# Designs tried in a protein design chat: VHH binders against Uncharacterized AAA family ATPase y4kL. Part 8

Target 1, 330 residues: Uncharacterized AAA family ATPase y4kL, of Sinorhizobium fredii (p55530)
Amino acid sequence: MARGELMKKLLASYGRDEDFRAVAEQIIDEEEKKNNRVLARTLRKTLEAGPQRTQSAPKALAPLIPFPEAAADFVERIEPEHNRNDIVLSAANVRVLLGLVKEFRRADEIRQHGLKVRSKMLFCGPPGCGKTLCAEIFAAELGLPLFRVKLDRLISSYLGETATNIRKTFEFARKQPCVLFFDEFDALARTRDDSGEHNELRRVVNSLLLFIDNMQPKGFLIAATNLDRSLDAAIWRRFDEVLWFDRPEAAMIGRFLKLKFKNVPVAFDPARNSAALEGYSFAEIERVCTQAIKAMIIERRKQVQERDFNRALQDEARRRAGQARLAPMI

## First folded at step 27 (VHH; from f6 with D105P)

Design g4
Fold by ESMFold2, fold request of step 28:
Structure g4 (fold): chain B 330 residues (1-330), chain A 124 residues (1-124)
Amino acid sequence: as target 1 above (330 residues)
Amino acid sequence: EVQLVESGGGLVQPGGSLRLSCAASGFTFSSYAMYWVRQAPGKGLEWVSEISGSGGSTKYPKSVKGRFTISRDNAKNTLYLQMNSLRPEDTAVYYCAKESGSYLPELGSWFDSRGQGTLVTVSS
């Protein structure tokens, strides 16, 4: 097993750049000898594209690869994949978000006048209407890391441990400017008689509300919930702003359709469908758009046809009706 | 003075059943949610079940759901836990506890009162 021995040598060279590169060259040479030219070329390209750190005189420490802090087990970092050109927001929400950005950038000046800076937001609205995407884009526009809280890691059946995990999570967030994001906050925010499985979650909610009250974040805290306007008033008063992410009306749907077809040839004006799409979430409308685009690609046509869009809409309507019939079985 | 007295523990074979009782006094029993909590050897306290003051709502963690049943008799001021299909990991001291509100107003406790406990041992 000559190949197995080379793999052992490669693993044994971990952290030794000269040894690693020597073994990697040997592996590439063996694959060339086996006439595996495509693989050998690929491996050589990968090796040559890798880090080429050279020895230099000591003058500054390079950053070490960070290792998890104890609280880091309760959050995950969300890498930005979207920018402000990827979202449609109401004018009211844009105005509020821009005001929050301006406050953040002048936070020290505002505090010098004895005033508080808004830092705690509640995003409310039905699923699929852009709450998570907005939090991502907001963090990216501020140049702040986005940390999503892992609810499943906070919850413990051992008394006292859940509150400790929450404290560690908030302390992690306080050490750096960041956006701390609680998705599905309604699962956390309900009373203890919501369901049979949420006794531990009631304890989490009580602890969270107290920590939220006492936290002064260096960036922002955002909670997202699917609950309607009947949310307990004691909960929403804990936040500095409440933003509503409603299902879009026709004008917003028209802008969203233009966004989704911006790089795709179309044989019709997609905005003519805006009224027919009222009542749908942005996620559902996106699915209609992607199915219509896929139909063009599958049939090898130059443009998306209106019949493809209408068929995708009919399919979405069928899926909604079918899910309503199946809901009691879940 | 609030008093809670657990009873009904003992040694049982795996797959067996036990019924725990908790006699309550010193407070208006029907006004409070009640809990069963357990402490396995060398472990912290773990909640096992909750019942509302009226008895109309019950809650269980996945570890015991379908095997344990909490109930109460508000006329007798008594809380019960029926434990079926017992497993060795259910070995613990079991306590009944009166609801104390949220964790953070309490001094590190979810409960303002609990009893002395009753030992349940599940072993061949």
Scores: ipSAE 0.000, ipTM 0.317, lowest interface PAE 15.2, mean pLDDT 75
Fold by OpenDDE, fold request of step 28:
Structure g4 (fold): chain B 330 residues (1-330), chain A 124 residues (1-124)
Amino acid sequence: as target 1 above (330 residues)
Amino acid sequence: EVQLVESGGGLVQPGGSLRLSCAASGFTFSSYAMYWVRQAPGKGLEWVSEISGSGGSTKYPKSVKGRFTISRDNAKNTLYLQMNSLRPEDTAVYYCAKESGSYLPELGSWFDSRGQGTLVTVSS
C-alpha cells in the first residue's frame, strides 16, 4: 500500500485503538520491508510508548458532537457498561456481528467499489434474551455512541408532531457516527395491527419505516423486537441483517453461568445445572445467579453453595409460574 | 372543488352534549374515510374520530372514546359527531376532514381537505 494510503487509514482509525494499532503495525512492517529499519524501530517505540490504553471501551467518538437540541428530547445516550466478554451469543450471531464490524471498518473501501454497507439491523427474540445488551456491546465494540430512541416521547397525540419528532431523530443520527437503537420496536409494530388505533399511528409507523429505508447512517440503526410473528414482512425487508435472540440452549446456559460466576467463589460447578435452566431467558438465569450470590453474602459465607443456587432456581420457577397465571388476564 | 362545512358548535356546560355536522360536497363522499379533528387554543391538531367510507368502521382516541360517536349519512353527504359528557378539555375548534389518498409524510398532511371549523366551548 502506498504510504499515503496507510496514513489515511491511520488517521481514519483515530479513536479506534485496535484499528489504530493494526494500521500502525502495518506501517511499521512496510517500513521494515523498505529497509527503513531506523524509522521502523522509532515508530515501534513510539507505538509502545503510547499509553497502552487498557482495554477501555473505545472512547465513543461522539462525546464531542454537541447533542443537537432538537433531538435531545427523543434520544438517550447509553454509556457502555459491558463488553464483549459479558455476553453469550449464538455462533450465528457472533459471525454476523463480527462480519458487520469488519464491514464497518472497511466501509469506505466498500463504498469505493460502489457497494452499500450494511447498517440496519433487526434484533428479534423473547424478552430478556440479550437484545439490548447486544446493542450496547456492539456499539461499544465499534467505538460508537449508543443512542436509545425514546419511543414514548416520539409519539404525540397531535397530528404531524410524531412525524416531525421522527424526522428530528433521524436527522440527529445522520449527523454523527452512532448507533441508533429502537428498543421495543414491537410497540410501534403493534400499533399497525390494532384496528382500534388511530390511523395516524399507522401512518407514523409507515413514516418511520420509510425513514429507516432511506436512512444512510454513518453508523448503525438497530431495532429490537420481542415479537417475531407479528412483524410485517415489509418491516423485515428494510433491515440489512436480522439477528435472532432465542432462549439459550443448555450449552449457552453453561457458558452464561460460567460467566456469571467467573469472579465469585463457588463450591459447585454452576454449569452442571444448565439443563435445569432450559426454557429460561438470560435475564431469568441472571436473577437466579444473583440471588444465589446474595445468599452467600447475606449469610457471610465465603462461597456460593449449590443449595443457594437451587433455592434461587426454585424461586425463579415460582415467579415464572405466577407470570403464566397472569398472562391470560392481560 | 371539495367543500366541507361544519356546524353545530356552541357553548355547553360540562357534562352536556352537542352534535356536530359536516356537509360535504365536490367529491364522492362515500368513497372516502372522514375524520373529525380538533384544535384547542395553543395546542396542536388532535385527531378526534374516524369513519370509513361505508360507515362500517369507526375509530376513536382514548381521550374521547366512549363519549363521542362519529357517523355519516352518505345519501346526504353529511358527517356527524355526537359528543356526550363534554369536558372543559374538549374545548376546541372542531374540523371535518377528508382523508388524503396518499400519506405524504413530508407534508404532515393527513387530510386533503378540511373545513373552516366550528367552535365548541365547554364551560361552566
Scores: ipSAE 0.446, ipTM 0.779, lowest interface PAE 0.8, mean pLDDT 86
Fold by ESMFold2, fold request of step 28:
Structure g4 (fold): chain B 330 residues (1-330), chain A 124 residues (1-124)
Amino acid sequence: as target 1 above (330 residues)
Amino acid sequence: EVQLVESGGGLVQPGGSLRLSCAASGFTFSSYAMYWVRQAPGKGLEWVSEISGSGGSTKYPKSVKGRFTISRDNAKNTLYLQMNSLRPEDTAVYYCAKESGSYLPELGSWFDSRGQGTLVTVSS
């Protein structure tokens, strides 16, 4: 039987324990037929261990609390459009994220022992290396709503109501299990280094840091920065974990290229280009892949050809040279 | 498509040593973290060791730390487990496993497993 049909049957059996168990047995039997003994045994052990009452998992049916209208200009809800199969992460980052998920799912037990649950993460690394995508997928994996705070607009709002809007946003997020995501935290870091002429900016930065210090989220707080430099200790120590999203090395580039061409016919081995792409961000590599695919479509070819990839790479190298020429002015 | 073939198991006396090998094919070996896992008779699957794709990071549970060493040869697409100071409780079928290559599923679905494993028996 097709795996897709078994997945439909499993979803249709939700809430009917005997039907669910019957479909789960079919899934286990299919894995045994594929000689996946480890997976089949793991699935059976999981099935035999349930149902067990657990209160550590977030409630998927919890009603959403609307944001106040005053917060609408500074936050937005993000609906997930990607799943965990759409991202390439380092083994180190996967291990940290796994630990955070496991800790979150057993949060009540950890708190009963008087211990804190990790809930505040800082994502660091150059632009285009997957920080925002990772936050989206992480929230989706936990079944939590994702709220993006537009930090650049908060800092640009010098009206005396900025601290009030920040407070309202944190109070709303505090009352609901969610992932609160601060994108472009770089603006905060640059503002803190301002030596004298913007006392108002420094006060906004200090207010944000105080709210972060005092918040105990029912889910997670994630801040993302594009800094390649060491962070000020006063900033990074407010977070429980720091994850690095570096430009990919050749092995990760190869996996990323495989991902980007998985559903597209190609006339060449894209992994042959991994060394030529060292130093590029994932976003830059994706643009090379996308432009090569578009060339196939525009020219009505059956396959992406290596010449299309090489031209896209040459064009991307030209764009990088142009960016480097302008970088000191920004 | 992915194939992992374990070898090097056998009968060893307590206190002895044994080296396991895993030949990998069907994927870019150096791109993935690799694992050794074991299943003792009548018991569930137990994690034994982990090594990063480059080989620069290794991890062990306390039950084997200091006695077992994981290594890899990316030129030969081969994973190794050196087992020293073996005890009767190390008797198990040993499997090598590849990471899933995706952001985490729950524990137990973290990796793909292929092949039959290799039996290690520690007894007098």
Scores: ipSAE 0.000, ipTM 0.143, lowest interface PAE 19.3, mean pLDDT 74
Fold by ESMFold2, fold request of step 28:
Structure g4 (fold): chain B 330 residues (1-330), chain A 124 residues (1-124)
Amino acid sequence: as target 1 above (330 residues)
Amino acid sequence: EVQLVESGGGLVQPGGSLRLSCAASGFTFSSYAMYWVRQAPGKGLEWVSEISGSGGSTKYPKSVKGRFTISRDNAKNTLYLQMNSLRPEDTAVYYCAKESGSYLPELGSWFDSRGQGTLVTVSS
């Protein structure tokens, strides 16, 4: 596009921050293509750093829709308390999530070419490795409301009601841009594979999967599962992306420790404990951190001491050994 | 103060090899995954390799897999990129980058910091 055309579009976008940002990005991209990388970086930093220009474009995109009575019993709205600076993600997951954000922000252009926007994600991995937190932060970064499905309310002892509840939930999600979140999806999907025990419930689970298959959300649908392996291959095929949330390696643990102590006075470098924490989930590591911080507060010390951290780690190791003793035997 | 200093770039003919180095300081090097990224003339940043903090896991995009090898020496706080079978399209400024959980719009990724870069030119 000619530079004069971009100038006209910029002036026409006066007072419309979303349009202005889109044109500004195009100008920056043109300067990068002209190999004016220093200028392009300066312009980008100016655009992003403006103190009177919020980076709450996702919130500006999300409509304010009342929570209707029909869906009130089956979903709960989750208010975000975290941002992207509160999570440690693998580089692979960051690349996928950033791609989905970019795709969502240019969805109209993609649809003009007859293409569908990716909207259905499956989060896989052990418990406590950040799946729920990631869904919260992802919705917050997009400025979309996050609605968690109340699984216990969705599946009723009156199975005709279950199908109605599923329909009402999906109708609510279709009316607005949102992130619809199914936690512990494997519990629901596992009953689909139960041969001969609950034929009527299996039909309901199949109906749920058909609703997922036929839905095109205006935002995203996220299902989270704790299984390390495929429970049912047919389920995996209904999602556009699968993200893996593994237990962290030492580098990610070090980053996580720095994050958890960033606003807390410490007498030691927490990242030095990264290797000792390999094999632990992020939730377990967080518990070590919070217990160490609580010890400082309870004992009225000015800083978290390394002994507080080491004690908390010992306690976590004991809890882990105790859980192994309670594991089922076959 | 985090510092990353790249070196080892230069002019090489197609099919040749180069080895890049990145000296790291100001942080606990072994605690962070490290990356090489590149920027070709007139293009945006492209990820070209990743290595875990321990060095036990490496990843590459299709464009360089089998030709580039990332490695690290945690005792010397140094990151390396061995580039073999170089092609003219590999011409770029190469940067090393430290992993971050936060979004960095300039990089289009979660990288926390990067160096000043080292130029690699591949031409007949």
Scores: ipSAE 0.000, ipTM 0.139, lowest interface PAE 19.8, mean pLDDT 75

Design g4
Fold by OpenDDE, last read:
Structure g4 (fold): chain B 330 residues (1-330), chain A 124 residues (1-124)
Amino acid sequence: as target 1 above (330 residues)
Amino acid sequence: EVQLVESGGGLVQPGGSLRLSCAASGFTFSSYAMYWVRQAPGKGLEWVSEISGSGGSTKYPKSVKGRFTISRDNAKNTLYLQMNSLRPEDTAVYYCAKESGSYLPELGSWFDSRGQGTLVTVSS
């Protein structure tokens, strides 16, 4: 690979330590092949002398303990596809998350002082506001595998199976440092309030909560909920941190729009439309952006026009209005 | 020794009705919640109904709600399950079960005793 291409890759890998190192090693190897031994040595030394971000070498992902076959139905490994640059978070969330990362990295020291490490997080907010994405990126930042637990599949109508499934899930999570992500956690909580719901489901939920309470993960447990009001105080107390994923404000929307159009030619400033998107989720805003970009492609234009964006927004608004009509039927 | 003996099972056509009974002995019947559970061929054990010790509270899963009625006669130490509007998917061995007196962390142990069961077959 041409030196210039490797340099581009190196620069592009900035912030991705593993990728950066990989590319750096490639550069070093190429220099060695070119008999530039002095340069290669210097580069290697520089690579090694760089602030050892005690990136605890992502502890060689200890051979991922294979999911017990039985857990495969309700536990899924999520491969990281995104990085910290792919998400827009509130200042508060960023602060909390960074704090958690720091704490995790010094967990042993903290424990030596007889203090507990925060390891259980509750993500609260409307759908499409980045809870799942945040969990993914958080896990990636920590160098931990992310496992998503499908609660709907975990819950069985058959007696004893749910309990077994829960146990298996937690046992699995204890075997290796990981991020365990419970999506749609509110599905469980709703079962507590519904006087009509089966005692069984309540018991299952209680059991799950007990496991959460007793679990001391080597990584993190994250529960995501769409409904904050549905969770009782007992549930809240079981989590060390709560992160709120609200619908983005204009400032956040602006950042998000810039992010989405970062690599797309635009004939307008997308951030100027931030106010018009207040009340929309990130997912909805993303659809608007995507549709605008598609319009450019379809019409074989070189740039996204403001009209494309506006039209996409109108379409999304229409969609939203339609959804609102259907909501009373659910 | 706790004994639970189910009866009343049989073959019934879809839309038909059946009443199950469970004779209980060996414990203070009125002091315990009682359950009906069922197991279809090749499937796990499913909760069908619950009734409090006094009989004042009953619970049903969505699958049988509105069709099945649990009741008890504490004087006779007998548990009942009235099953109406039976469906082929209701085909199973039905068991009477006694609640455990102790909180068991394992969800599988909601009951400490169950009968031998009675077969209910719903078929055209």
Scores: ipSAE 0.194, ipTM 0.596, lowest interface PAE 1.4, mean pLDDT 85
Fold by ESMFold2, last read:
Structure g4 (fold): chain B 330 residues (1-330), chain A 124 residues (1-124)
Amino acid sequence: as target 1 above (330 residues)
Amino acid sequence: EVQLVESGGGLVQPGGSLRLSCAASGFTFSSYAMYWVRQAPGKGLEWVSEISGSGGSTKYPKSVKGRFTISRDNAKNTLYLQMNSLRPEDTAVYYCAKESGSYLPELGSWFDSRGQGTLVTVSS
């Protein structure tokens, strides 16, 4: 068989793994007949090291698999437990969220004018500052189901499964109006910039970002990250809005303390402790409040006493000092 | 009934200063964060400053940080805004606003109450 004809057959076999292999074997046999053993051995090594030989079967099966609720293993439905009265938000964040709600409710009219509706949001800020709670409340205010992506389940030791799992998850979200929520997105974003040993995870992250780019949600996509200024600028461009969830200052701490003690009698003014709590996250402040309330209940007192609050504050300061010692591992 | 009355606006040259006041009544003033917001001609409401109920925390956008200072006197139920180094783009109606006890209020407003506003004009 002429060399040119074999080259045509090789090119014609593109995408058909069995045909490609058969033609490649024929080329190798012809080079051996020509006594070109170095080339023949090189071609054999290339063929055996080529694409995974089971690849054609997964490709052929993908279009035949229906996905009615296939992504259910990778998402968790979050039932609403909170409403807008349960959160302290900055004025800036309230303004953005209200604007997004208004835009969503008139989305059809906006689209009729050829304009895009904002649907992809990035929540940024340190842990324990209300990102997840805000996503829950936002979905509840819109009347949309909230689905949290199970990233540990989505990321598999078999990278081929990971790409399939990502596709299933996005196709699930595309079929219905919902809020799709990615918590801890920072771990994925940081590995994109890693120069070193995480090539497989970097491929997964880049694939996920491409799915986000191509996604047009019927509701919202929200990613939450604990990274502030360190995120790659290319990641920011994938989102229509970025909301900042900073550690609270004294004003917000005072409002938060009032919120946490709203249904509990208190023998002191908790808001006078706002300055002492600067630098704490909302989650840390909540622990102080909860421990103080528990102390009242355990000791069967009628009111939360200042000593209960101060002891809880001392305990939280101890926990913060211990966490600082573990920071490289947190 | 919540009442907020702004005063202290006027005409001032660029680089000048003004102090705005807001008299509050009808609620426990010290229990609520207070805001100054402004509306320039042809624009929507812009957040200008926030102060905690105790007065211990203040916040400003970059556009006014270092030039404007919010303060409050809880004994007099009065909110203040000291405006220094005024620029023509600071020309607006300035409103005193009380925070909502509930966030994400009814669509169309994120404040429970505003006063009637006081006009600040920065021009030669």
Scores: ipSAE 0.000, ipTM 0.171, lowest interface PAE 17.8, mean pLDDT 75
Fold by OpenDDE, fold request of step 28:
Order: sequence, then C-alpha cells, then structure tokens
Structure g4 (fold): chain B 330 residues (1-330), chain A 124 residues (1-124)
Amino acid sequence: as target 1 above (330 residues)
Amino acid sequence: EVQLVESGGGLVQPGGSLRLSCAASGFTFSSYAMYWVRQAPGKGLEWVSEISGSGGSTKYPKSVKGRFTISRDNAKNTLYLQMNSLRPEDTAVYYCAKESGSYLPELGSWFDSRGQGTLVTVSS
C-alpha cells in the first residue's frame, strides 16, 4: 500500500487503539520491506515507547460529572489500578464479558434495531473470587468511570433518607456513562425473606430493585453477591447477565500463581501447587503468595523457596479452619 | 379530606408506659394500612409500627419490637400505639400515618397523610 494510504488509515484509526496499532505495524512492516531499517526500528520503538499509555485511567469518554458532594458519603469513585493481565477469569466469563464490551461499543446500532442492550450484570460467587476486581477491570476496558455504592452508608434508619440516597445515586448514574457497582448486594437480599423484623430493609431493597428495573444506564450496573441461594427469582430477572465467580479450579490457580510470582524470583514452579489450593479463593491464594514472598524478604534470600510457599499455605489452612469453627456461631 | 389526629402524648419516666391514639376521618379506615412514625429532635423520621387494614398483620422495627404494640379499632376509626418500657431514646413527636394507595417507590411515600403529631417525652 502506498505510504499515503497507510497514513490515511492510521489517521482514521485514531481513537481505536487496536486498529491504530495494527496500522502502525503495517507501516513498520512496509518500511522494513523497503529496507528502511532505521526508520522501522524507530517507529517500532516509538510504538512501543509510545507513551506507555500509562494506562492513563481510560480518559473518561466524557468529562466526569462531578459526583454531588452530598452523595460522597455513599458513592465512591474507584480509580483503576489493574488491567486485563491482573485477573484470572473462567473462559465462560471472558466470553460473556467480551461480548458485553462488543455490545456496548455497538449499542447505538443495536438500539436502532429496536433491541435492548445488556447493561445490568449480576456477579455471583464467594468472597475473594475476583468480583470487585472484575468490575474494575471491566470498567477500565470500557473506558468508563467506576462508582462503588456503599450500601451500608446508603441505608438510613430514617424514612426518606434512604430513598433520597438511592434516587441520588441512580440520578447520578444516568447522567453519564459509568459503571455503577453494588458490592455485597446480598446484604440487602437476605432481609427479604426474614420475618416482620426487617420491613424497613425490605422496603429499601424493594425501592432499590425498582430503581434497578427502571434504570437505563448509559453504561453498566453491576451487583455483586456472595450468596446465590439467597437471591429470589425476582432479583435474578432484573439482570441482563449473570457471571459466576466460583472458586478457581487447578488450571486457574496455576495461572494465578504464575501471575503473582511473575516479578518475583522463585526457586520452584508455583503452578505445581495448584491442586493443593483447590477450594481456596483467589484472595486466600494471594495471601499465601504474599506471605511466601515476605518470607524471602525477611530472610534476605534471593528467591522464594518452596518451603516458604508451603509454610504460608499451612498458615492459611489454619486460618481457614479457625473460621470454620466460628461459622456455626453466626 | 383525610384527617389524622394524634393524642395521648406526654411526659413519662423511663420504664413507663403510654398509649397513643389516632382518630382518622375522610377515608375508609379499614381499607388502608396504618403507621406510627416518630421524629426525635434533630433527627429524621423513623418508622415505629405498621398494621394492616384488617389489623391481622403488624410489624415493628427492632428498636421498638417487644415494647410497642400497634392496634386499631376499625369501627371507631381509631389507631392505637401501646408503648411499654419507654426509654429516653423514645422521646419524639409521634405521628399517625396513612398508607398511600399507590405503591410509590419512594420509601418516604409509603404514607400519603400524617397527623400533626403528639409529643412523647421520656425523662427522669
């Protein structure tokens, strides 16, 4: 292709990072073919050294509407600290999430056909299985700001305040493309089935659910729950998609271990211990890894030893066993 | 016009008892759930009790459960709140409130009418 055509394509790909990179690579390849090796190298270096997009917080596609100060008590903006490489997901979740991203990008076209865009997601799974992290990364991938709703702060014992807080939250969310994240959503759902003592909470939950139903976000609403069994059918129906964050299987654990030790010298293959970590959450596994690394540092060793990992695992197992003893008391 | 008139408030000692009444008019009393709500000085409105139109179902928040009893006499168009084991934190203006016929998503709109209130002061 003539240099001019590639340049045209490059300019046309502006704002589309993948396309831009693809075209840039084509330009580089063409220069290499022309034996312009110095230029090709410089371009490659520039492409690679291109501003490490410090994953600059995906420039919010739109100037962030300042969150009303009044809602600052129960809504928190989460700055992205992680990227795609920082999470291990099931193949199914990856597929679903990628599909959602594609759908979001073509949302206007989809709507023109009279179809609804999926915008409400339910994340289900045990604590520490990456629900919050996934929401963060998902928002980052979309270039949308992530707002976490603090349900405990949102709920007031005073009549009208909770409703007002809920309304403010949803009004805020509808004004701009964003990801609204409700963590520990099960805290609300548990009260629906409980006896007459929780009428106020039930009312709050019902109010919240109504807002969820009526909301047409420009971005996404994500609710995360630790308990799938406690959610009634009515709650499930309100969400367009459900993602399951189960405890990782051995293969996923292996990937996660590799990830956690990626920048740490190790004298063993962490993935060999994947089977021993079945049943643990990612958070628990991370704790094991962290403790093993700390042992290396404390002992001023150059590498993490397998013994460090094993000891950390034993400690975590002990912790888990202790928690299990307390569970019947709750 | 819906009218709700509360009575029975007063000063009581901690551990004491008080019975509030609400006279209702201007609507079919038995067709609506009724509520007691309260507002302490400098605080928001708090739900205190709920009773169904027939009187067959009652609900209480944890803060008053076991101490307060809501009841109604549909023949007299009167709502009652028996308050036992009163505490200083129960000090508030108590209001009788009528259920809104429309399920308004706003928690504050669960009732469409309330009275002028009666002051309950629990103090030693």
Scores: ipSAE 0.273, ipTM 0.638, lowest interface PAE 1.1, mean pLDDT 85
Fold by OpenDDE, last read:
Order: sequence, then C-alpha cells, then structure tokens
Structure g4 (fold): chain B 330 residues (1-330), chain A 124 residues (1-124)
Amino acid sequence: as target 1 above (330 residues)
Amino acid sequence: EVQLVESGGGLVQPGGSLRLSCAASGFTFSSYAMYWVRQAPGKGLEWVSEISGSGGSTKYPKSVKGRFTISRDNAKNTLYLQMNSLRPEDTAVYYCAKESGSYLPELGSWFDSRGQGTLVTVSS
C-alpha cells in the first residue's frame, strides 16, 4: 500500500486506538520491507512509548465536574481497576448488560419516540458473586464515573437530616452522567420489616425508595442486595432490570479459574477442579487461587502445583465451615 | 387553632426522673398520633417517642427505650412522657408534636404542629 494511503488511514483512525495501532503497525511493517530499519525501529519505539491508551474508558467527563462539597460526604468515587475481561458473567447477564449499553448509547433517540430508557438496575445474589465488580466494569464500559453511596453516612438520628442527605445524594447524581451504586441495599430493606425498629428508619427507606422511583438519571442507578427473602415486592417494581448473580456453575468456575491462572505458570489444569468448587462464590474461589499462587512464590517454585491448589481449597473449606458455626449466633 | 403546651421540664440529677405533660387543644386529640421530640443545644431534632391515637401502640428509639414511657389521656387531651434514669445526654428542649393528617413524602414533615417546648436539664 502506498505510503500516502497508509497515512490517510492513519489520520482517519485518529480517536480509534485499536485501528490507529493497526495502521501504525502496517506502516512499520512496510518500512521494514523497504529495509528502512532505522525508521521502522524509531516508529515502533514511538508507538510503544505512546501512552498506552488504556482503552480510554471514555474519559469520564467526571474529573471536570467539581464534586459538590455537599455530596462528598455521602458518595465515594470508585476508580475503575478492572475491565470486561476480568469478570465471568452468565450468558443472561451479559445479554442484559449489553442491551443496556446499547440502549444508553441511543437514549436520545429512544426518548424522542416517547419511550423510557432503562436506567435503574437491581443486582441480586449472594456475597462475593461479582455484583460490585460488575457495577464497576459496567460503568467503565459506559465511560461513566462510578459513585458508591455511603449508606451509613446517610442515616442520621436527627429528624429530616437523613432526608436531606438522600436528597443531596440524588441531586448530585442528577447533575452529571454517572453510575450511582447502592451496595448492601438489603441492609436498608431489613430495617423496614423489623417491627422493633423506629418508624424513622422505615420512613427513611420509604423516602429513599421514592427518590429512586422519581429519579431520572443521566446514567444509571444500581442497587446491590443479598438474596434475602425479605425484600418487599414493592422494591422490585421500582427497578427497570433485575440481574441475578448466582453462585457459579462448573462451567463458569472453569472460566474463572482459567482467568485467574492466565498469567501464572501451572503444572496442572485448573479447570479440572471446577466441580469441587461448586457452591463457592467467586470471591472464595479467588482466595483459593491466590493462596495456591502464594505457595509457589513462598517455596520459590516455577509453577503452581496441584497440591498447592488442593491445600488452598482445604483451607477455604475449613474457613467456610467456621463461618457456618457463627451464623446461628447472630 | 391547634395548640400544644408542654410542661414539667426542669433540672434533675443523673439517674433522676421527670414527667412531662402536653396539653392539646384545637383538634380531636384521640384521632391523631402524638410524638415527643427533643433538641439538644447545637444538635438536630431527635425523635423520642410515638403513641397512636388510641394509645394502643407506642414506639421508642434505642436511645430512650426502657427508660422513657409515652402515654396519653384522651379524656383530658393530655400527652405524657415519663422519663426515668435520666442521663446528661438527655438534656434538651422537649416538644410534643401532632402528626400530620396527610402522608408526607418527606421525613421532615412528620408533624403539622409542635409546642413551644419545655427544657430538661440533667446535670450533677
């Protein structure tokens, strides 16, 4: 391809990092073919020295929006540390999430037709099954900043203050495209059913629910809950989508194990142990993997051995058994 | 016009007891839930107790549960708060408040009427 055509392609790929890199590599290859080795090396170095545009999560326009001082007390920004390759999801969840992303990108068109855009999601599942991670990755995929709500700080013993705090939080979220994330939402819901708890807490929860219902976020509202049967049916109706984060099946476990050992030398096939890990959460499985890897490092071995994994699994099983003993005391 | 007049406040020693009263007028007393709320110096308004219109149901925050007792005499249009085992942290102006007849979506609008309050000081 003529140098001029490649240059045109390079310029046309501006803003598309993958395409840009691909075209740049083609240019380098062509120079190598022309025996312009010095130029090819220089170009390669320049390409490599270029900011690895981490797939620029759409620069969250977030840094430019001064965090209103008032909301700083009630929300925390979560910086993305993970990407879509760092999570294992069910096919159903993937489908739903991809659909939501598409809908978000065409939100204006959808609204022009007089239709509502889905913006409120409920994540349901046991602890350690990837709800928080999914929220992080989802926000990153959208190029939106993720804000975790500090529920403990919202709740005040003083009348009206909790409502004010909630209002401030929602006002903050309305001002900018973002993902507002409520972790442990069930903690709030439980307070509603306890006949012994003060009417105030019930009212707070009701107020929060009202805000959720009336909110039209420019981004998304996500609430995460542990599968407690105690969630009022009224809560479910307020969300546009519900995603279930169940304990992983053997197939998902296998994928997860491959992911965790992807960059680690192993002397065994981790996926063979998938069946033994059924019933465990992703977090628990991750702990097993981490401990196995640590054993390799501690013993200065070159590869993780199956014995390392098995020992780690035994330790995790013991831990789980211990937790079960404590549950009746709470 | 709804009128609520609190009385019974004063200075008490820690561990002491005090009984507050609230005289209500201008509305059908038995038809409304009544509340005691308090405000300590420099602090927000705190809910202290709730009683249903009939007096059949009472509620307390953890901070006063087991120590305070709300009651009412509908024949006398009077609300009471028996405070036992008083602590310095109970020092506040205490108000009786009438529930709003309408469901208020905002937590701040629980009451449509409140008295002038009575000061309770718990000090050695």
Scores: ipSAE 0.418, ipTM 0.768, lowest interface PAE 0.8, mean pLDDT 86

